# Designs tried in a protein design chat: VH-VL binders against f1miw6. Part 35

Target 1, 251 residues: f1miw6
Amino acid sequence: MPHFAKPLLRNIITRNLFNSIKKKQCLQYLQTLRTLQYDGFTTVYFGETDIPESLVTGEDFSDGYYMPTPTWCVVHAGGSQGWVPWKYRMFLRDELCIKQEDNLFFEFCDVVKKAYGKCAIVVKERRRQDATRPKEGKETEAQAHVPSVVNLTSVTCCPEVAKSYGHKLLTLPSPYNYLNPLDSAWSSLKWFIINNRKEFCLQSVDGVYSYQYILFSDLISKGIERINLSKWRTITTKVRRWENYYLGKLS
Below, E stands for the ipSAE of ESMFold2; O stands for the ipSAE of OpenDDE; V2 stands for 0.75 times the mean of E and O plus 0.25 times the DockQ between their complexes.

## First folded at step 14 (VH-VL; framework fv_traxivitug)

Design e3 (at its last look DockQ between E and O 0.58; V2 from the best seeds 0.00; counts 0 for: pae O 3.0 > 2)
Fold by ESMFold2, look of step 14:
Order: structure tokens, then sequence, then C-alpha cells
Structure e3 (fold): chain C 251 residues (1-251), chain A 122 residues (1-122), chain B 107 residues (1-107)
């Protein structure tokens, strides 16, 4: 009769609690988003994606001396109106520590205010971003201590900056990434890169870094252009139908 | 160019086990989700399983969950499928395929191997 | 389990247009991908994300997806287009799902 409980019991209980919390967060996000949309806020999805350089260039010629792990970060935004009329930003991994990233969200908020008026700016919940070691005397309140600033890996998104322009900053809960139309746009961009990188790749060129940056920027620019207003409307319509599905299911 | 080569398919009795391998070349293996898709003789395609770039996340079709295990070794550019408790319904050509996806959903499979035949009979 | 419905076969004359349908409830809410498979060969991706083409696939192949139907269109059909064609989506209830396949015959 007395049998050892399966090793999954601990994980099952934790997973059920986690799922319940995340479902409530998703419902709260969707309800807030709908309220803002009803109140005349234009929805804009702001975010970033990582593109490994090897996805662009193919196999490298590096010997056994060095194994670089370069990644490119692309920052952009869009919605049912298409890409925001704001020049996307591109950073190499080493450049993510540049202080100018604080200015980018400020500039973005100004651009979308001028283009669309007040916006509901949606950013994806970051995948486990530990605060820079909590050094104050604060004790844990389970999950109560959430920083007021939403940080992407390359850009700091401050809710007070958004509010100062009349915007509202929203966070999409992490398990529901498919409710972010930017993820579909990023996937389209990466598939374009995979299918067009041969046209934009040079085998041997003097001044390699400068030429490779130019060719990569052209590839990214072309990939972004292919995601036109029609594709953005398709993507956002698909997301809105999934949002309505979850509003009905979770209500 | 991209090349995927499956191996390990053979005749196996019901209830037996078999391990399939897929050797990848011509691309950066660790950038891609890898996938097994099967096709029973004279039938259509059926997705079996996929695995994330770092091996941390796996998904399976319901009919194989608990019996099959997908795995990968990025150092050897190799994908594997451990198949246990084999049934006659598992008889198929098993294809190795690659896909680019951040989260393993809404993706396509852009390159496929030629497949390896698994026969479960007797 | 979600089911994608394809006609079992389509016949088309050379130089004409073949249209292959893939039916599913609200399939327009999903990204649809299309594969060509010739006898004894592996499938080849011919359309992804509803309407995009991989490198090396001619512009004669195009796709659309709305409502309950996705369509692969092959214009100016050639003898070499004779093959089985499969649609594919991701469906939360079944993960990845393929249609039953459509045999295109070029007469």
Amino acid sequence: as target 1 above (251 residues)
Amino acid sequence: QVQLVESGGTLVQPGGSLRLSCAASGFTFSNYWMTWVRQAPGKGLEWVANIKQDGSTTYYVDSVRGRFTISRDNAKNSLFLQMNSLRPEDTAVYFCARSFSDYGYESAFDYWGQGTLVTVSS
Amino acid sequence: QSVLTQPPSVSVAPGKTARITCGGDNIGDKSVHWYQQKPGQAPILVVYYDSDRPSGIPERFSGSNSGNTATLTISRVEAGDEADYYCQVWDYSSHYVFGGGTKVTVL
C-alpha cells in the first residue's frame, strides 16, 4: 500500500501552480490591452531578436585558435499599421553595453507619439533577468519584488518615460510568446535571411568587418521591407483571434 | 549544401527497440531545431518529435510519447531517436528534418534527409 | 486531433494552373507550409508562412491562406511538377499536423 510517490509529483504540483499564475497574468494582460484599445491607444509591439552571425555567413573559416560567438541584436517595433516609421537598430553583442541604449526608448516613445498619438507599447516579458544582485537589506516576498523598469537585453524600457509621452507600457507574459506578432515578424526575417544570405555574402574582401556590416545591413533591410503592411495586418489579425480565444477560454 | 543522412532503420519485432541516427552537414547544426517525421508505406507524412537547438526542450506526437526519446549531440552534428516498445503501426520511413524556430511552433521544415526504413513485423 | 483536409488528387494540363487546397477550421489563423514529394524521394519545402518561397523554388509556386482554406497555386505547370503535395501547420492540440496529401498529375 505505502508506495513511493512518482518523482514527478513535486514538479506536477509546482507546474499546476505556475500554470495558474501565468494564466491569470495572461488574462490581466489581455483585459488591460483591450481597455487601452477601447480608450483609443494604438497598439505597438516593441522588441528585439538575436541573429547568430553564423545564420548569416554560413560556416566560418576560424581555426582552432578562436571560437567567436558573435550575435546580432535587432531592435524594432510594429503593429497593424506596419513597421513603426523608426529606423530599426542593430547591435553586435559586444556593443550591448553601450549607454546609448537608454536613449533609444526615449527616442522611440517620441517617434510613436508623433506617428500615432498615445500608444499601448507591448514588450515581451524577459526570460529570467536577474536584477544585478540585490545588495540592499530587502528580504524576499516570494515574487513581490519586481523592478519598475522593464529591461530588454539591449534596451531599457522605463514605464515613466512611456507615461510622460502619454503611452502605457505593457508586459506580455513569457509563456504566451505566440501572442506577440513581433515573433512572427522576426521568424519571417530569419527565414528570409536563411534563403537570401548567399546573394549578400562575399567570400574574401579586404576590410572584412566594414564590408560585412554593410552587406548584413542590406540583408536585414530587405528582410524588413518584405514584411509589408499586408503581412503585418495578417500577423496582427491572427494574434487578435488567438487573443479573443484566450479571453473566452480564461474568462 | 545542406545534407542530412539517416541511419539505423531495420526490421524489428513488435516490442523491440531501435535507435535511429541522423548526421548533419553543410550548415551550423546548433542554430536549428531538429525534427523526426515519418511516412508509413503508401501513406502521408506524420510529425513525430522535435528538439530545441540546445536540447533543453522536446515535443512528441501523442502516439509515441513515453516510448520514443529524441536527443542531439551538437558536438557531433548528430540527431537521434530512441524507439522503444515498437508496434506494427510504427512501420515507416523516418525522415530527419531541420527547422528554424525560436520556440518550436509555427515552423516549417526546409531540409530533409532521404529517410531510413523501420519495419516492425512478426 | 486537428485534421487538414486535402483533395486526394488534381489533374492539370501542361501550361495550366493547379490549385491545391488545404482545409481546416480557422486555418487562416495559422502559418501554412507546403511540401512537394516525388516517389521515393524526401519532401521539399516549396512555400512557407502561407506565401513565401525558399531559395531555388520558382515563382510559379505561390500560396494564400484565409478563413478555412489555404491554397497552393502552381502556375504554368510543367511535367516536373507531378508529385504529392502536403500542407502543414502547428496545432496546439496535436502539435505539428500534415494534410493527407494531394497527388498532382500532369496530363
Scores: ipSAE 0.598, ipTM 0.813, lowest interface PAE 2.0, mean pLDDT 81
Fold by OpenDDE, look of step 14:
Structure e3 (fold): chain C 251 residues (1-251), chain A 122 residues (1-122), chain B 107 residues (1-107)
Amino acid sequence: as target 1 above (251 residues)
Amino acid sequence: QVQLVESGGTLVQPGGSLRLSCAASGFTFSNYWMTWVRQAPGKGLEWVANIKQDGSTTYYVDSVRGRFTISRDNAKNSLFLQMNSLRPEDTAVYFCARSFSDYGYESAFDYWGQGTLVTVSS
Amino acid sequence: QSVLTQPPSVSVAPGKTARITCGGDNIGDKSVHWYQQKPGQAPILVVYYDSDRPSGIPERFSGSNSGNTATLTISRVEAGDEADYYCQVWDYSSHYVFGGGTKVTVL
């Protein structure tokens, strides 16, 4: 009689296994990160955040017409030294405009090399939405698939490229995204946008029509600049404490 | 202007069920995490649940886990809290609040509704 | 579950400085947010991420967070500052935790 392990037990086991795997990945990430830090690598977090125009405009689409507003993607990097001396990039997420600047990661790697020397470049694991169904079969040894390529929405991060500049590319496991100080930085940026967008609004009257324009570039620039070195140090210190906690807990 | 308006709070018997609603306006509802916070009469604030923008992720305080379900309808700019197996200790004003963080970590709640009173009594 | 400890009450004279503490284990490693709540009203965010202020909140409100204690400081206290104040954090269990609240009375 094939013991139909109740689907609930399967889900629990899957969740537990998933959690166990992710814990192991976290530990490995942290150990690797620490090793690199001891080896003189500067830790730099490279990432992106989405900024819907509706966040900037504050437009209320409550009248049921969900018009998808354009979404901007901001790409930048930071760490204990603050923002990387690399000009952040903004991309429109429209399928037509995601010019994956094929060279953006090269440019980034070159800049951080010049600024900091060898770097541990940390990127977030992209949740493959589709990998929900573990195909049942092969217990393939979870070889820590060092993802050969981490694709940001707008940027392809290639470990080989990083390596060519003397860097190491690290992937932060998705359940532990809060170990990325960029999330705090992006939260701060978005908060700034929401609370200060009016200050960046220009009104123009053309005849019978009144237009409001938001200085989007200036808003983003000012929001980024507001996250100064002191704030970065605070954020990275907090992350480091969390890292230490998990190193202790998961070891 | 950002507005959150809670509704559905009423008197219910222990073991009963109630669904709270929060109507959001003045902002793109789908861009934000949303949360329920409750306050028992004469007591402090207690976080109850939060939900991600797309509804794919939810968190609950332990005391309501398995009994309460947070959900949202982005097309209707509405947040919901289905409350089952209500207990007297669930008696509180329930606030709908907006989270400003996109990541659901260490977020603050920047806008609150006026709350709706839920009374669980025999 | 992280427990945040606040004094139940703080009394302050007008024009003086009120300090409301929020104690927690390693709270300095967390981002602390503060809310003001007046009777019969919804809470209002007054400080976020330890020390940042929302638009419209007076500069009299400031926050600090270090070690095991976060502090909300209200300088030049006014009668309108009489309210309950709550600290809030996000804990390791993906929970939001509020302090017990502090009633600030302006004498």
Scores: ipSAE 0.143, ipTM 0.698, lowest interface PAE 3.0, mean pLDDT 86
ESMFold2 (binder alone), look of step 14: mean pLDDT 93; pTM 0.951

Design e4 (at its last look DockQ between E and O 0.35; V2 from the best seeds 0.00; counts 0 for: pae E 10.8 > 2)
Fold by ESMFold2, look of step 14:
Structure e4 (fold): chain C 251 residues (1-251), chain A 123 residues (1-123), chain B 107 residues (1-107)
Amino acid sequence: as target 1 above (251 residues)
Amino acid sequence: QVQLVESGGTLVQPGGSLRLSCAASGFTFSNYWMTWVRQAPGKGLEWVANIKQDGSTTYYVDSVRGRFTISRDNAKNSLFLQMNSLRPEDTAVYFCARSFSDYGYYESAFDIWGQGTLVTVSS
Amino acid sequence: QSVLTQPPSVSVAPGKTARITCGGDNIGDKSVHWYQQKPGQAPILVVYYDSDRPSGIPERFSGSNSGNTATLTISRVEAGDEADYYCQVWDYSSHYVFGGGTKVTVL
């Protein structure tokens, strides 16, 4: 057996072991997904993204005068068949977002059942960092953008709800977010916002929050529409080729 | 309006160290991955490093790994590149550039660039 | 490391169409971004995600990406389009990779 040169550094060895463990978790996820796809499940990616108001308004926060504004949360889903035929949800960070999340997943499961039949519903694994809540940030340091709700938890995805509709709920391992085509869709939406916000936004000088919300909704709606079926097929095709790489078919 | 301004480029001896800064204004700095890209005189663009919104994750081109350290201070809207063990091939204009959020890390473009700061490494 | 191959130069008459290619194995599976850089200036993004344009970039700039070739097309070329053009992708092993650049000269 060849004995390769090996610079033994503690951090390099630890990182390589960590990569091997994470690669195994990714392989297990992909094997499950392929089994469901073989069994006739339609793959649907369900998730959320944050759209901070600064991204939409383009306002300079270096002034220090700007009043705190909440971050918008967008919830949607899609796959190789495009966006699911379900109007995305957009809501502010507040207690209402928490109360709405259970209704959303029930509705979503019903919609995709009617549209596609049985689905493999993929959601990102919830990342456990510091085991902190937004309220802990308020106790130690008050920040305008610290949410009242937990990000990536505005919609509770219950496996039993999915099962009751004949679906299977899968969790994508946290470090492999690039295997989620919804991330590419979210990036395209944010890019659209940056490049088109001047056409949709009235300046905040008027100070009317409801008018800003309406302009944000129109901008978001147009950005979502821009990510059409052709774009979705390109994104999911690229993701599938990366999935095959991790399954060892591209070696 | 939206602007990135680099500073700190100068003439440095091989083996020396230098810290570049990039001041951001006109946008919420903490919402974006930030990036350094360099261009040797008369040559093309080369990505150097990038850093996640909260600073928790960094990536480097292989030629600078272990020598350069990217960092950010979100309270000061500032991006930094600490360059150690400088070599003549590190001679370049260094640009600060804005990337997208964590969910757009892969396949991201650089939509806002600074004017660049020149680093010269020679004896 | 991934390599993106661009022709070193392209000459085009005013009012005609310039096509700048970016070659790479299976580049059609990647999102390609294009940058314009004039002498002594920072790059400007002109096309992103294969075919989309930032605000303020004329419709004369368009892009396509299929198979092993991405193409930036500049129709009705003006003298102000004279610049270096770079393609760029993301790759998991190399992260961000730029092509070698193409100098567009307007005769």
Scores: ipSAE 0.006, ipTM 0.523, lowest interface PAE 10.8, mean pLDDT 77
Fold by OpenDDE, look of step 14:
Structure e4 (fold): chain C 251 residues (1-251), chain A 123 residues (1-123), chain B 107 residues (1-107)
Amino acid sequence: as target 1 above (251 residues)
Amino acid sequence: QVQLVESGGTLVQPGGSLRLSCAASGFTFSNYWMTWVRQAPGKGLEWVANIKQDGSTTYYVDSVRGRFTISRDNAKNSLFLQMNSLRPEDTAVYFCARSFSDYGYYESAFDIWGQGTLVTVSS
Amino acid sequence: QSVLTQPPSVSVAPGKTARITCGGDNIGDKSVHWYQQKPGQAPILVVYYDSDRPSGIPERFSGSNSGNTATLTISRVEAGDEADYYCQVWDYSSHYVFGGGTKVTVL
């Protein structure tokens, strides 16, 4: 009688294995990051955040008509020195085939080279939604496939491109997203949008109709500017402390 | 006005089940993480559970894990806490709270609270 | 699980300064939030992210966080400041942790 190992045990083992692998990846990331920092690389976090239009408008689609609101993607970078002196980009996800502006990452790499010299560029691991299908197959030794290319939704980050500018591209494992100070910056931006959007509203009256417009560009710009150097220092200091904690715990 | 209103708190026997509800108004409910916090009579505050905006992620305090389920209906601006296998130690006022994050989600504060609903677990 | 330690009570005369401490291992590396709770009422956020104040909270309320101790300072204490005060953090295990609370009595 093949003992049907209770599916619960399989899930626990898979979770534990996954956790172990991710811990190892985290440690590898942190060790590599520290090595690069000691080698004189400036750490820069490059990433994107999604801003649904509903976040900006405050429209409560409570009436069950889930109208998919357009989603904006903001791409920027920052670190211990604040925002990178690179103009952030905004993309509309739904309508505009985000022509992966193949040139954006080149532009970014050039700007950070000029500003900081050689950089450790940190990007988040894209959660492959599809990886939840346990391919039953071969225990191929999970060689830590340093993903050769990290695709942001709007930008392709190529390690070879980074290298051509003297940079190193690092991927932060997905369970440890809180080790990216950019996530805190994005949260701050979103918080700002939610709480201050009314100040960026214009009213227009056309005859019998009143229209409310949101100055979206100004709202985003002001939200980004609000995350000043002092805030960045606070965020990055905390991240550094977390990094040290994990280096100590996982070593 | 921004408001949270809890309901569903009652007397229940040990081993029983109860569902708490929290109705949100005055803000875009779907934009926020939501939280349950409880306070036993004459005791301090204890975090119970959090839920992400889209409901895809939930966290629980260890003492309620496997017994409690946090959920939300964004269309109805409602937060829920399904409580199963209730114990006398679960006796508390349960507060619904809105989470906000200025510097990062993980270190969120709770800026809006309901008045709470009393759950009493007694034989 | 991170343990946050608060004194059980603090007594202060009107017009004086109350200091409520929240102790925790490396709490200075965390963002600390503070809540005021009066009897029979819901908690109110009074300080967030160590030192920031919500709109409507008086400037008399201030926060600091360094090393192993966060402090809520209430200057020019008023009778209406009598309440329980709780510190709160997020820990490394994806849990929110509250301190045990401090009863502030205005003498």
Scores: ipSAE 0.033, ipTM 0.658, lowest interface PAE 5.1, mean pLDDT 86
ESMFold2 (binder alone), look of step 14: mean pLDDT 92; pTM 0.946

Design e5 (at its last look DockQ between E and O 0.31; V2 from the best seeds 0.00; counts 0 for: pae O 3.4 > 2)
Fold by OpenDDE, look of step 14:
Structure e5 (fold): chain C 251 residues (1-251), chain A 122 residues (1-122), chain B 107 residues (1-107)
Amino acid sequence: as target 1 above (251 residues)
Amino acid sequence: QVQLVESGGTLVQPGGSLRLSCAASGFTFSNYWMTWVRQAPGKGLEWVANIKQDGSETYYVDSVRGRFTISRDNAKNSLFLQMNSLRPEDTAVYFCARSFSDYGYESAFDIWGQGTLVTVSS
Amino acid sequence: QSVLTQPPSVSVAPGKTARITCGGDNIGDKSVHWYQQKPGQAPILVVYYDSDRPSGIPERFSGSNSGNTATLTISRVEAGDEADYYCQVWDYSSHYVFGGGTKVTVL
C-alpha cells in the first residue's frame, strides 16, 4: 500500500528541505565572504532595481486600467566604501532583452579593480520562476553549484570574467536578500523618488494644454547621491551584524 | 485620497478557513510592500505577514506560518490573507497596512485600514 | 525572539512632557517606529526611523534611539494625545516586532 504521504506533509517536508538547503547555502556564502574579506578582498554588491514609471509619475491607476507603465532598470554597485566609482546605468526594461550590454560587467570589473583591487562581487540569486517542481530525483549532493553565470536582467555576471580581473563572484541566496545592503539602498532610492518627485517636475503650458515633465535623470541622480557614505556605512554595519548572527546560528 | 479598506472578517469555527481582502485606493499599489497586522481584543499590535511589491517575497509571524498565506493582485489593487486552520487565538481585528521603507526591510507602516474583525469561536 | 518592552502606562498632566520608552537588546542599532492608536481606531504612524515625523504629525512628537532604549517624547501634552502608543522594529530573526504598547493618560 503506497503510503500516500499526505500532500501537506510533502509540502512541509519540501519546505523544510528547501529551508535547510537555503540555510546551508547561506552559511557557505557567509563563510566564503568572510574568508575573502580576511584575504583582503573588498566586498562590493552589484545589482539592479526596477523603477516603474508610475513610481516616478505618481499616477494612480486605481481606476482599474492597469496600463503597464514602462519600467526602468537601474544598475549600480556599492559597499562599505559607498557607491562604486562607476557610473550607474539605466535601461528600459523592454529594451533590456535586446541590448544585453555584454561589456558592462567587464567595464565594472575593471573599474572596481582600479578602485579597490581584488573584490568579492556579490550578486543576488535570480529566483528562477520556473523552478516549480523540485524533480524528486537523486539526492545529488547539493554541491553548491556556483552558478556558472548569474544573469541580471540587464547584465550577465560571469564568474570567469570576474576571475580574470582577480575578483570573486558570489551569489547571495534569495531568501537572504536582506543581507544585501544594495537592497536597502534601492529602497532608499525609491523612497526618495516617491517623496521628492514633485521637486523634479516642470510644467509647460502650450496653448490649451498643460504638460508636466519629470526630470527623471536628475531625480535618479539625486536619489543615488542621497545615499551618502554615512548611510552606506550604517546599512553595511547592520548587514554585517546580521551576517554575524547567521554565522553564529548556522554554524 | 489614500485609503485601505479591509473586508471578510466574520465569525468562524475553530479549524475553519477565511479569506480577508484589502482594497487599496489613492496610490500606486504595486509600488509598495503591503502588510497585515492584527490586534486581539484588548491586546497590542502583532505583525502577521508582509508581501513584496511583485509578490516574490512573503514573510510571516511564526504563529501563523503554514496556516496563513498573504497574496496580492496588483491589477485589482488588492491584498489578501488566506487563513486556514483558524484557532481561537487568531481572534483579532486584522489591519491592512502600507509599508513605508527608506532603508530596505526596516519598514514602517504609514497607511492603515480601519480593520476587519475575525472571531474564531466554537 | 526580540522582545520590545514598553511600560504599560504613563500618566502625564496637560502641558507637561510624556516620555514613552521602548527597551530592546541593541535597539539602538535598529530603526524604531512609533504608532498612536486611539480606542476603536487604526494606528497612526507618529515617528519613523527613530526621529523622523510624518507630514501632519505635530512637532510635539519626537523620537530618540540609543543603546537599548528608544524613546517617544510628547511635549506639551494635550488631552487629544491620550492613546496607546506602540514601538515597532524590524528584527532579522522575527521580522517585524511591536512593543506591548503604552497607555498614555492625560490627567
Scores: ipSAE 0.189, ipTM 0.713, lowest interface PAE 3.4, mean pLDDT 86
Fold by ESMFold2, look of step 14:
Structure e5 (fold): chain C 251 residues (1-251), chain A 122 residues (1-122), chain B 107 residues (1-107)
Amino acid sequence: as target 1 above (251 residues)
Amino acid sequence: QVQLVESGGTLVQPGGSLRLSCAASGFTFSNYWMTWVRQAPGKGLEWVANIKQDGSETYYVDSVRGRFTISRDNAKNSLFLQMNSLRPEDTAVYFCARSFSDYGYESAFDIWGQGTLVTVSS
Amino acid sequence: QSVLTQPPSVSVAPGKTARITCGGDNIGDKSVHWYQQKPGQAPILVVYYDSDRPSGIPERFSGSNSGNTATLTISRVEAGDEADYYCQVWDYSSHYVFGGGTKVTVL
């Protein structure tokens, strides 16, 4: 493989079977999405982000001599209509606790059906277990996994559940993260956390997760409110320009 | 508390090499993309290079690609810039800056060091 | 391409409003960030993502971005606001790009 930095699709030309498969998956995703949009489906991006506690507290150089801080997972959804009118979920992650909400996706599908009617629900392709260094391995035939269960780390997204509400579940191929406007929303939320955490943190109270959670959930709520409809329209418009670019290039 | 401290800037002849260091403290270094930005005397700001949280992706401005190498050591909270084949136009104050981004795009630089001066002259 | 155009200077009376522009084709589709730099000092982020303020930046700093122009607005200008101001975007072909800078002089 040529010795390049590992960029997105910015004028780095490398041809191999894996890239060809992922380009085909991206084209298929975009064509399906546009067909659904033409057929009156409302596009909704459903996803999660991880927020390490150290991002909230700001402390770090004690990291080598103290126990690891927990990581929080936030689950939400949005699109050109703004955030879905659904209470986001927040889960604590730790080494020994693997919690998944069995009926959370059912609740989500019901809420978006009531709010928007039939939806194209977009979820990032994710589930791949611990991958080591980049490999040129045998990834034979990774064209589609339509009738399959798509797992976020915190919730199971079943296509049949989506279908039962009249929705279509779409998977965004993993290397095309910039086609997910929810990633831009997550970045805005994390920047809000960094710049406002002083107002929501008690610097004299050591390691009391209950106190931090109370302040943390208020900080998250405020950060989500800051990403208003206008900002959602901006980031979805940018994503649409990227989509048009790739439809022109790859079609 | 939160701090970036650059070092290694000095006078170097054209064609020479120099290694800049940036020591980070007061924040979880491995959560951030790290960046070098330079400013020639009396001129504006120019982005030079950045590096992903885990070091797996690096990007460079065209004028330094192939001559400069950005790297990081997360165990030591340190960022580096190896500068080879130095030219007079590389003369600048070099700032270390951090950027919060999951994917390294559309971000700002919220914390800056005070900079280290590199002079390339005979 | 990938050029951000700023006026080289802006003069403003104390207590009045300074507006610093950053021009670029369809810059309204990019996230624009703004920095203040005083002589001999590192830049300080004053606005990010078009209109948000970092911790410690007074409310009189604000930003907007639409069409081909992003604007940093400094209301009730004080003598301490005298500095160079830079806009910055990310572009997938040029990566991070700064404008040429605008010197704000408070008369």
Scores: ipSAE 0.572, ipTM 0.801, lowest interface PAE 2.1, mean pLDDT 80
ESMFold2 (binder alone), look of step 14: mean pLDDT 93; pTM 0.951

